VHH binders against Death domain-containing protein 1 (DTHD1). Designs and how they scored, part 1

Scores and structures below are computed, not measured.

Target 1, 86 residues: Death domain-containing protein 1 (DTHD1), of Homo sapiens (Human) (q6zmt9r679to764)
Amino acid sequence: DNLLHWLAEELSEENAESLSSTLPLRRSTIQLIKLKNPDDLTEQIHEFLCFWKKSLPTFTDKLRLLARHLRKIGRSDLAEELKFKW
Structure headers, positions and changes below count from the first letter of each chain, unless a header shows other numbers; antibody chains are not in Kabat numbers.
ipSAE, averaged over its two directions, is called F for ESMFold2-Fast, E for ESMFold2 and O for OpenDDE. V2 adds 0.75 times the mean of E and O to 0.25 times the DockQ between the complexes of E and O.
[cut] marks letters that were taken out.
The coordinates of atoms that the task and the answers printed are left out; those that the model quotes come from them. Centres of patches stay.

## First folded at step 2 (VHH; from v04 with L104Y Y107S)

Design v04d
Fold by ESMFold2, look of step 4:
Structure v04d (fold): chain B 86 residues (1-86), chain A 124 residues (1-124)
Amino acid sequence: as target 1 above (86 residues)
Amino acid sequence: EVQLVESGGGLVQPGGSLRLSCAASGFTFSSYDMAWYRQAPGKGRELVAGIYSGGDTSYADSVKGRFTISRDNAKNTLYLQMNSLRPEDTAVYYCARGPDYEWYTGSYEAFDIWGQGTLVTVSS
């Protein structure tokens, strides 16, 4: 997903750690992603966003959820951008 | 009283098929999103398939192409057609109903009414 890759490029390591601690993902999945991509932060972020998206039922309002999480970590600017890219 | 009663489980050989049914009562079945979960011995509950009140479906990657969720609103019944069964599909299968308010807005494991389960065993 190009949108999730764009977001992965915009997030800092601190942003990513905050997101990974609040998203409803299995801790084992996060560990495996870090193991697979130990030196590529953008790819780590991209992968866990993809897993998060797939972990929700298809009819879930994923845009609203993602925007809520971005606001919680202090990136309201990115939350607003989602409306125009999604 | 809201009830979900699963049936159709049993012992089947690898490669075989089963159809699970879930009889719903005590609520307006057509208004609710429904799902099948399973719990293998020693593991947590896993979402297998979901179906929206409008008919859209979603599947876990491990069952895509093999399992089909469906509903018959006239009969208040949820189904799971399970084909090409594997030993790792062995589990207790649960029918679940989504909550009125939060279903479409998403939350992890947002199902509030559960049946008692039906056992599926896939063994050589």
Scores: ipSAE 0.000, ipTM 0.100, lowest interface PAE 17.3, mean pLDDT 76
Fold by OpenDDE, look of step 2:
Structure v04d (fold): chain B 86 residues (1-86), chain A 124 residues (1-124)
Amino acid sequence: as target 1 above (86 residues)
Amino acid sequence: EVQLVESGGGLVQPGGSLRLSCAASGFTFSSYDMAWYRQAPGKGRELVAGIYSGGDTSYADSVKGRFTISRDNAKNTLYLQMNSLRPEDTAVYYCARGPDYEWYTGSYEAFDIWGQGTLVTVSS
């Protein structure tokens, strides 16, 4: 997912931590993501976002949800850019 | 009652192979992420390999290409195929179950149900 990869590149480690605490995922999933990419934060975040997106029902407005979470973590700039790129 | 029971540990020579099993009971095995941890003498417990409920796998760099984690949901069993074993692989190996969906805080262990462990000794 190129869009989510872009977003992953724009998120700081702090943002990623904050975002992970707001998005519903198992802690085990996060640990396995980190295990796979221990030295690549961008890939960790990308895989995290992809996993989250995949876990949502098809009828879900994924863009709206993701934008909401980005605003919650203080990245409204990315939320707006995301809507533009979507 | 939720239970994990490891087996298959033992003494093996360097370069040898060993297959660990973990029998799970008391929960819907197929719905959970599972993992193998190990703890070497004098060291902390480390995540070695994990498998999602969906079947995808992750490995520590130290075992990548040598270890294979797999699951048989029909048998409620987790496996760890260990090839090309090294002395540094000597440890007690633990089977672990992931939690249900939750908010990630980064402050607690990712896997919260453990077996008693099985000892693997790699020595000439």
Scores: ipSAE 0.673, ipTM 0.867, lowest interface PAE 0.7, mean pLDDT 92

## First folded at step 5 (VHH)

Design k39
Fold by OpenDDE, look of step 8:
Structure k39 (fold): chain B 86 residues (1-86), chain A 123 residues (1-123)
Amino acid sequence: as target 1 above (86 residues)
Amino acid sequence: EVQLVESGGGLVQPGGSLRLSCAASGFTFSSYDMAWYRQAPGKGRELVAGIYSGGDTSYADSVKGRFTISRDNAKNTLYLQMNSLRPEDTAVYYCARGPTEWYTGSDEAFDIWGQGTLVTVSS
């Protein structure tokens, strides 16, 4: 997912920690993603987002939800940009 | 009662192979992510390999290409096939279960543990 990869590149480590704690993912999922890519924060975040997106029902407004999470972590700028790119 | 019981540890020469098993009971095994940890003498416990409930796997760089984690949901058993073993692989190996609760920022990604099984790689 190119869009989610873009977003992953824009997020700081702090943002990543905040975002990961707000996404409805298992704790084990987070750790296994980190295990796979221990030195690549961008790829970790990308996989977080992809996993999260994949876990959502098809009828879910994924854009709206993701934007909400971004706003919650203080990245309203990315939320707006995401809407534009989506 | 939720329980994990490891087996298969032992003494093996460098370059040898060993297969660990973890028998799970007291919960719906297929619904959980599972993992193998290890703790070498004088070192902290480290995550070695994990397998999602869906079957995808992740490995520490130190064991990639040598270790294979797998699961048999019908038998409620987790496995770790260890090939090309090295002295630095010597450790107590633990089976662990990941809770189904959402991540809250805690580092405790796996909260149920077995008693461990000792693997010694030595000439």
Scores: ipSAE 0.835, ipTM 0.941, lowest interface PAE 0.5, mean pLDDT 94
Fold by ESMFold2, look of step 8:
Structure k39 (fold): chain B 86 residues (1-86), chain A 123 residues (1-123)
Amino acid sequence: as target 1 above (86 residues)
Amino acid sequence: EVQLVESGGGLVQPGGSLRLSCAASGFTFSSYDMAWYRQAPGKGRELVAGIYSGGDTSYADSVKGRFTISRDNAKNTLYLQMNSLRPEDTAVYYCARGPTEWYTGSDEAFDIWGQGTLVTVSS
């Protein structure tokens, strides 16, 4: 969970919007997270990563999916760091 | 046919309390994120509080500690307990439903609203 917070800190740029558009999250969930943390982008990103992780079936290879999304938005560096830290 | 019907509004003195209710029909209530919006005279609608389908809640900073959103899935009803009311809370309050579809971009996240219930806070 602290791993997702580290990732949120690294993505507190425009990358978060690109990542949220590829992750399977409900529109309402995104808006409620933004309401909860209106001026804390890092916490917003951390929350939507946590919700994304919880929304997937337990059998899902979440590391592989997250790394794939990170590479799609141009952050292969973070995808590699994520695999090392997992 | 999806319907949201708000009730519980009225006139209240500053510092007072009201509980708003939103009766939902035409959909599986427990599966949806729900929210309360409000619209003061001359202003747009603003998101006040939300509750996830899983039960967690989020609040606008202007109402934190004073308002409590809750849901009763057995009764298909959304609630907003409003305490320590202030004149700036005067508005029409709307119940809103979030769709379950995954969506990319910046489109509005709540798309079904009720007719609203008026809350007036004045001395």
Scores: ipSAE 0.093, ipTM 0.569, lowest interface PAE 6.0, mean pLDDT 79

## First folded at step 8 (VHH; from k39 with S53D G54S)

Design n4
Fold by OpenDDE, look of step 9:
Structure n4 (fold): chain B 86 residues (1-86), chain A 123 residues (1-123)
Amino acid sequence: as target 1 above (86 residues)
Amino acid sequence: EVQLVESGGGLVQPGGSLRLSCAASGFTFSSYDMAWYRQAPGKGRELVAGIYDSGDTSYADSVKGRFTISRDNAKNTLYLQMNSLRPEDTAVYYCARGPTEWYTGSDEAFDIWGQGTLVTVSS
């Protein structure tokens, strides 16, 4: 997912920690993703987002939800950019 | 009652192999991510391998290519095949279950543990 990968590149480590605490993912999923990619923050975040997206129902407004999470972590700038790129 | 019981630990020489087992009971085993942790003497507990409910696996760099985590959902059993063992692999190995609840910044990734099984690698 190129868009999610772009987003992953734009997020700081602090943003990643905040975002991971807001995304509805299993606690074990987060830890196993980190285990697989211990030195690649971008790939960690990308996988977080991919897992999250995959876990959502088919008819869910995924863009709106993701934008909401970005705003919650203080990245409204990325939320707006995401809407533009989506 | 939820329970995890490890077995298979022992004394082996460097280069040797062991297979650990973890018998799970009291929950729907197939629905949970599972993991192996280890704690060496004087060190903290570290995650060495994990397996998703889907069967995908993750490994610590220190054990990649040597350890294999697997699961048999029909038997409610988790395994850790350990090959090419090294003295630094000496530790108590713990089986752990990852809860299905969503992550929060303060939550532990895995919260149900066995009593552990000792693996000693020494010449």
Scores: ipSAE 0.840, ipTM 0.944, lowest interface PAE 0.5, mean pLDDT 94
Fold by ESMFold2, look of step 9:
Structure n4 (fold): chain B 86 residues (1-86), chain A 123 residues (1-123)
Amino acid sequence: as target 1 above (86 residues)
Amino acid sequence: EVQLVESGGGLVQPGGSLRLSCAASGFTFSSYDMAWYRQAPGKGRELVAGIYDSGDTSYADSVKGRFTISRDNAKNTLYLQMNSLRPEDTAVYYCARGPTEWYTGSDEAFDIWGQGTLVTVSS
């Protein structure tokens, strides 16, 4: 999940809030992640992405879904770069 | 009927230990994130510790190293082991269940609550 950590490093606080509101994550999961690392935004985002990835069936095209979410929050640049790196 | 019932609160001296229990019924306990909150007199409720459905845990900085959250999915029970208790830990402690549905934009992360159990840390 080096790719997810790279993505976590590229996102701003505003991007992270937008992403957490669009990913299908449990609210309890989001709050517990923030409790664990209250001052480390990159680690929070990394954990959000890891939990999201784990919540999906193995047959799911996770790259396509992640790229779609990135476009939805206004980061189409990262969505394209993600496709390059995958 | 979904219920959470806390027990194990009481009066304890500073430096002492106490173990809280939360008996869950009416839902598939193993599928839910669970948490302990506390509320001191005149203050709002604060999140103290949480445990994911996977068993991974998270703690508030004020209790790290002193409190341990755990769950026994076979007994539908959530626990909070509290060690090295301080007067500042005095509060009503609540067991809470996290919803399984996706993020809705609301600030509340936990939707079902127990009645609370009082912990008093004093000489």
Scores: ipSAE 0.028, ipTM 0.522, lowest interface PAE 6.8, mean pLDDT 80

## First folded at step 10 (VHH; from q1 with D61R)

Design q2
Fold by OpenDDE, look of step 10:
Structure q2 (fold): chain B 86 residues (1-86), chain A 123 residues (1-123)
Amino acid sequence: as target 1 above (86 residues)
Amino acid sequence: EVQLVESGGGLVQPGGSLRLSCAASGFTFSSYDMAWYRQAPGKGRELVAGIYSGGDTSYARSVKGRFTISRDNAKNTLYLQMNSLRPEDTAVYYCARGPTEWYKGSEEAFDIWGQGTLVTVSS
Protein backbone atom coordinates (compact mmCIF):
# COMPACT_ATOMS: atom_id res chain seq x y z
CA ASP B 1 0.00 0.00 0.00
CA ASN B 2 1.82 3.06 -1.30
CA LEU B 3 -0.34 5.54 0.55
CA LEU B 4 0.17 3.85 3.89
CA HIS B 5 3.87 3.58 3.19
CA TRP B 6 4.02 7.31 2.55
CA LEU B 7 2.24 7.94 5.82
CA ALA B 8 4.63 5.62 7.61
CA GLU B 9 7.56 7.67 6.31
CA GLU B 10 6.07 10.87 7.68
CA LEU B 11 5.51 9.65 11.23
CA SER B 12 8.10 10.10 13.97
CA GLU B 13 8.93 7.45 16.51
CA GLU B 14 6.84 9.30 19.04
CA ASN B 15 3.95 9.49 16.60
CA ALA B 16 4.32 5.79 15.92
CA GLU B 17 4.09 4.93 19.59
CA SER B 18 1.08 7.17 20.04
CA LEU B 19 -0.62 5.87 16.94
CA SER B 20 -0.01 2.22 17.85
CA SER B 21 -1.72 2.81 21.18
CA THR B 22 -4.79 4.29 19.51
CA LEU B 23 -5.21 1.68 16.81
CA PRO B 24 -7.19 -1.41 17.83
CA LEU B 25 -4.31 -3.83 17.53
CA ARG B 26 -3.35 -6.61 19.87
CA ARG B 27 -0.24 -5.92 21.87
CA SER B 28 1.08 -9.27 20.65
CA THR B 29 0.65 -8.02 17.08
CA ILE B 30 2.68 -4.91 17.83
CA GLN B 31 5.47 -6.97 19.32
CA LEU B 32 5.57 -9.40 16.41
CA ILE B 33 5.72 -6.53 13.93
CA LYS B 34 8.67 -5.10 15.82
CA LEU B 35 10.34 -8.50 15.85
CA LYS B 36 10.11 -8.71 12.08
CA ASN B 37 11.52 -5.21 11.50
CA PRO B 38 13.54 -4.34 14.59
CA ASP B 39 15.54 -1.52 12.99
CA ASP B 40 13.08 -0.16 10.47
CA LEU B 41 10.56 2.17 12.01
CA THR B 42 8.97 2.97 8.66
CA GLU B 43 8.30 -0.69 7.94
CA GLN B 44 6.98 -1.21 11.46
CA ILE B 45 4.53 1.63 11.04
CA HIS B 46 3.63 0.49 7.55
CA GLU B 47 2.83 -2.98 8.85
CA PHE B 48 0.86 -1.50 11.75
CA LEU B 49 -1.27 0.42 9.32
CA CYS B 50 -1.66 -2.41 6.87
CA PHE B 51 -2.64 -4.81 9.62
CA TRP B 52 -5.11 -2.32 11.02
CA LYS B 53 -6.62 -1.59 7.64
CA LYS B 54 -6.98 -5.28 6.88
CA SER B 55 -8.77 -5.86 10.18
CA LEU B 56 -11.54 -3.42 9.30
CA PRO B 57 -14.76 -4.36 7.53
CA THR B 58 -14.88 -3.51 3.85
CA PHE B 59 -17.75 -1.08 4.34
CA THR B 60 -15.77 0.99 6.84
CA ASP B 61 -14.67 4.51 5.92
CA LYS B 62 -11.04 3.73 6.49
CA LEU B 63 -9.83 7.17 5.39
CA ARG B 64 -12.07 8.92 7.89
CA LEU B 65 -10.94 6.64 10.69
CA LEU B 66 -7.28 6.98 9.87
CA ALA B 67 -7.59 10.75 9.68
CA ARG B 68 -9.24 10.69 13.09
CA HIS B 69 -6.36 8.74 14.57
CA LEU B 70 -3.84 11.11 13.02
CA ARG B 71 -5.60 14.13 14.49
CA LYS B 72 -5.76 12.39 17.84
CA ILE B 73 -1.98 12.03 17.93
CA GLY B 74 -1.43 15.66 16.92
CA ARG B 75 -0.75 15.12 13.23
CA SER B 76 -3.62 17.02 11.68
CA ASP B 77 -1.23 18.03 8.94
CA LEU B 78 -0.93 14.41 7.85
CA ALA B 79 -4.66 13.92 8.15
CA GLU B 80 -5.24 16.71 5.64
CA GLU B 81 -2.51 15.49 3.34
CA LEU B 82 -3.90 11.98 3.53
CA LYS B 83 -7.28 13.20 2.35
CA PHE B 84 -5.60 14.93 -0.54
CA LYS B 85 -3.63 11.84 -1.55
CA TRP B 86 -6.49 9.41 -1.14
CA GLU A 1 -7.91 -23.40 33.38
CA VAL A 2 -5.55 -21.91 30.84
CA GLN A 3 -2.41 -23.98 30.50
CA LEU A 4 0.64 -24.27 28.25
CA VAL A 5 2.95 -27.28 28.48
CA GLU A 6 6.22 -27.42 26.54
CA SER A 7 8.05 -30.58 25.54
CA GLY A 8 10.80 -31.76 23.23
CA GLY A 9 13.81 -30.17 24.86
CA GLY A 10 17.06 -32.04 25.37
CA LEU A 11 20.75 -32.31 24.63
CA VAL A 12 21.88 -32.00 21.02
CA GLN A 13 25.20 -31.50 19.25
CA PRO A 14 25.94 -28.39 17.22
CA GLY A 15 24.33 -28.64 13.81
CA GLY A 16 21.62 -30.89 15.17
CA SER A 17 17.88 -30.45 15.18
CA LEU A 18 15.07 -30.46 17.74
CA ARG A 19 11.35 -29.98 17.54
CA LEU A 20 9.59 -28.39 20.47
CA SER A 21 5.90 -28.75 21.14
CA CYS A 22 3.53 -26.73 23.26
CA ALA A 23 0.21 -28.21 24.24
CA ALA A 24 -2.43 -25.59 24.91
CA SER A 25 -5.62 -26.07 26.88
CA GLY A 26 -8.34 -24.05 28.54
CA PHE A 27 -8.85 -21.52 25.76
CA THR A 28 -9.72 -21.19 22.07
CA PHE A 29 -6.22 -21.78 20.74
CA SER A 30 -6.95 -20.70 17.17
CA SER A 31 -7.98 -17.20 18.28
CA TYR A 32 -4.65 -16.26 19.82
CA ASP A 33 -1.24 -15.18 18.69
CA MET A 34 1.41 -17.52 20.04
CA ALA A 35 5.14 -17.23 20.51
CA TRP A 36 8.32 -18.90 21.62
CA TYR A 37 10.66 -17.18 24.01
CA ARG A 38 13.99 -18.36 25.32
CA GLN A 39 16.19 -17.53 28.26
CA ALA A 40 19.86 -18.40 28.11
CA PRO A 41 21.96 -18.72 31.26
CA GLY A 42 22.73 -15.30 32.68
CA LYS A 43 20.63 -13.52 30.05
CA GLY A 44 17.16 -12.09 29.88
CA ARG A 45 14.18 -13.67 28.22
CA GLU A 46 14.00 -12.91 24.50
CA LEU A 47 11.32 -13.31 21.88
CA VAL A 48 12.45 -15.91 19.34
CA ALA A 49 9.49 -16.46 17.06
CA GLY A 50 5.82 -15.64 16.86
CA ILE A 51 2.83 -16.74 14.89
CA TYR A 52 -0.38 -14.81 14.45
CA SER A 53 -3.77 -16.35 14.85
CA GLY A 54 -3.96 -15.92 11.09
CA GLY A 55 -0.84 -17.97 10.55
CA ASP A 56 1.74 -15.35 9.57
CA THR A 57 5.07 -15.65 11.31
CA SER A 58 7.89 -13.47 12.63
CA TYR A 59 11.40 -14.43 13.65
CA ALA A 60 14.30 -12.95 15.52
CA ARG A 61 17.28 -12.31 13.26
CA SER A 62 19.36 -14.76 15.27
CA VAL A 63 17.12 -17.70 14.36
CA LYS A 64 15.69 -16.69 11.00
CA GLY A 65 16.30 -19.35 8.39
CA ARG A 66 16.98 -22.00 11.04
CA PHE A 67 13.84 -22.05 13.17
CA THR A 68 10.26 -22.51 12.04
CA ILE A 69 7.24 -21.76 14.17
CA SER A 70 3.98 -23.44 13.28
CA ARG A 71 0.67 -24.35 14.79
CA ASP A 72 -1.91 -27.08 14.55
CA ASN A 73 -5.19 -25.61 15.64
CA ALA A 74 -6.94 -28.95 15.49
CA LYS A 75 -4.51 -30.30 18.07
CA ASN A 76 -4.18 -27.07 20.05
CA THR A 77 -0.44 -27.38 19.65
CA LEU A 78 2.35 -24.92 18.88
CA TYR A 79 5.64 -26.12 17.41
CA LEU A 80 9.17 -24.85 17.01
CA GLN A 81 11.34 -26.71 14.55
CA MET A 82 14.95 -25.88 15.32
CA ASN A 83 17.59 -26.76 12.74
CA SER A 84 21.30 -26.05 12.54
CA LEU A 85 21.44 -25.56 16.27
CA ARG A 86 24.33 -23.62 17.80
CA PRO A 87 25.75 -23.46 21.32
CA GLU A 88 24.30 -19.96 21.67
CA ASP A 89 20.83 -21.45 21.21
CA THR A 90 21.18 -23.13 24.59
CA ALA A 91 18.33 -21.88 26.73
CA VAL A 92 15.07 -22.67 28.40
CA TYR A 93 12.40 -22.26 25.76
CA TYR A 94 8.97 -20.99 26.75
CA CYS A 95 5.67 -21.13 24.96
CA ALA A 96 3.58 -17.98 25.36
CA ARG A 97 0.09 -16.77 24.54
CA GLY A 98 -0.68 -13.23 23.43
CA PRO A 99 -3.77 -11.68 24.95
CA THR A 100 -6.54 -10.33 22.77
CA GLU A 101 -6.52 -6.95 24.50
CA TRP A 102 -5.42 -3.91 22.51
CA TYR A 103 -2.01 -2.38 22.87
CA LYS A 104 -2.12 0.65 25.14
CA GLY A 105 1.52 1.23 25.94
CA SER A 106 4.21 -0.82 27.61
CA GLU A 107 2.05 -3.81 28.51
CA GLU A 108 3.44 -7.31 28.15
CA ALA A 109 2.96 -8.60 24.65
CA PHE A 110 2.44 -12.12 25.91
CA ASP A 111 1.05 -12.94 29.34
CA ILE A 112 0.49 -16.69 29.62
CA TRP A 113 3.53 -18.92 29.84
CA GLY A 114 4.47 -22.54 30.10
CA GLN A 115 7.03 -23.92 32.52
CA GLY A 116 9.64 -24.11 29.78
CA THR A 117 11.76 -26.86 28.28
CA LEU A 118 15.55 -26.92 28.36
CA VAL A 119 17.51 -27.06 25.13
CA THR A 120 21.24 -27.67 25.45
CA VAL A 121 23.48 -27.46 22.42
CA SER A 122 26.93 -28.81 23.21
CA SER A 123 29.65 -30.92 21.63
Scores: ipSAE 0.837, ipTM 0.940, lowest interface PAE 0.5, mean pLDDT 94
Fold by ESMFold2, look of step 12:
Structure q2 (fold): chain B 86 residues (1-86), chain A 123 residues (1-123)
Amino acid sequence: as target 1 above (86 residues)
Amino acid sequence: EVQLVESGGGLVQPGGSLRLSCAASGFTFSSYDMAWYRQAPGKGRELVAGIYSGGDTSYARSVKGRFTISRDNAKNTLYLQMNSLRPEDTAVYYCARGPTEWYKGSEEAFDIWGQGTLVTVSS
């Protein structure tokens, strides 16, 4: 969605790497995402977030989990904006 | 015994078509991301196309619109349909399996490889 795309625009590659170290995402999935959009970091991160969201059970409070992860990587500013925008 | 066996390579004229097959055995094929790589003489292996366990596909820019990856989970077979072939597509093509471990659990994206099938595109 637009919300995950907004977040992808706000995350650095280092932020995305930090999130990926704690989330269920296969190395092959990451490589295939990069293959699809090799020159578009924002779209790569956007797809990463979409795969992460799909990996969660349907009834999981995904906003709360995402905000928690953002705070863990030092982006509490984005965690607060996310709650406002959700 | 985990194995990947490619077939379908051959000589084709520029503009022609070829379909590669990869027979998988010894593992639950439907659970794995799969990919095709290629290696031209004197070059490193290049990722060409991939298909997620969920069925979504991804392609290198050099082949997008010309190649189609697909899988038949009932037959444990991966395919690569190659259309509008160019001399630059000449390479040994390899089938590869992605491990199911999460990011950073394995530094390699693909852990099992076939022996390869040669595709030659020449005028």
Scores: ipSAE 0.204, ipTM 0.652, lowest interface PAE 4.1, mean pLDDT 81

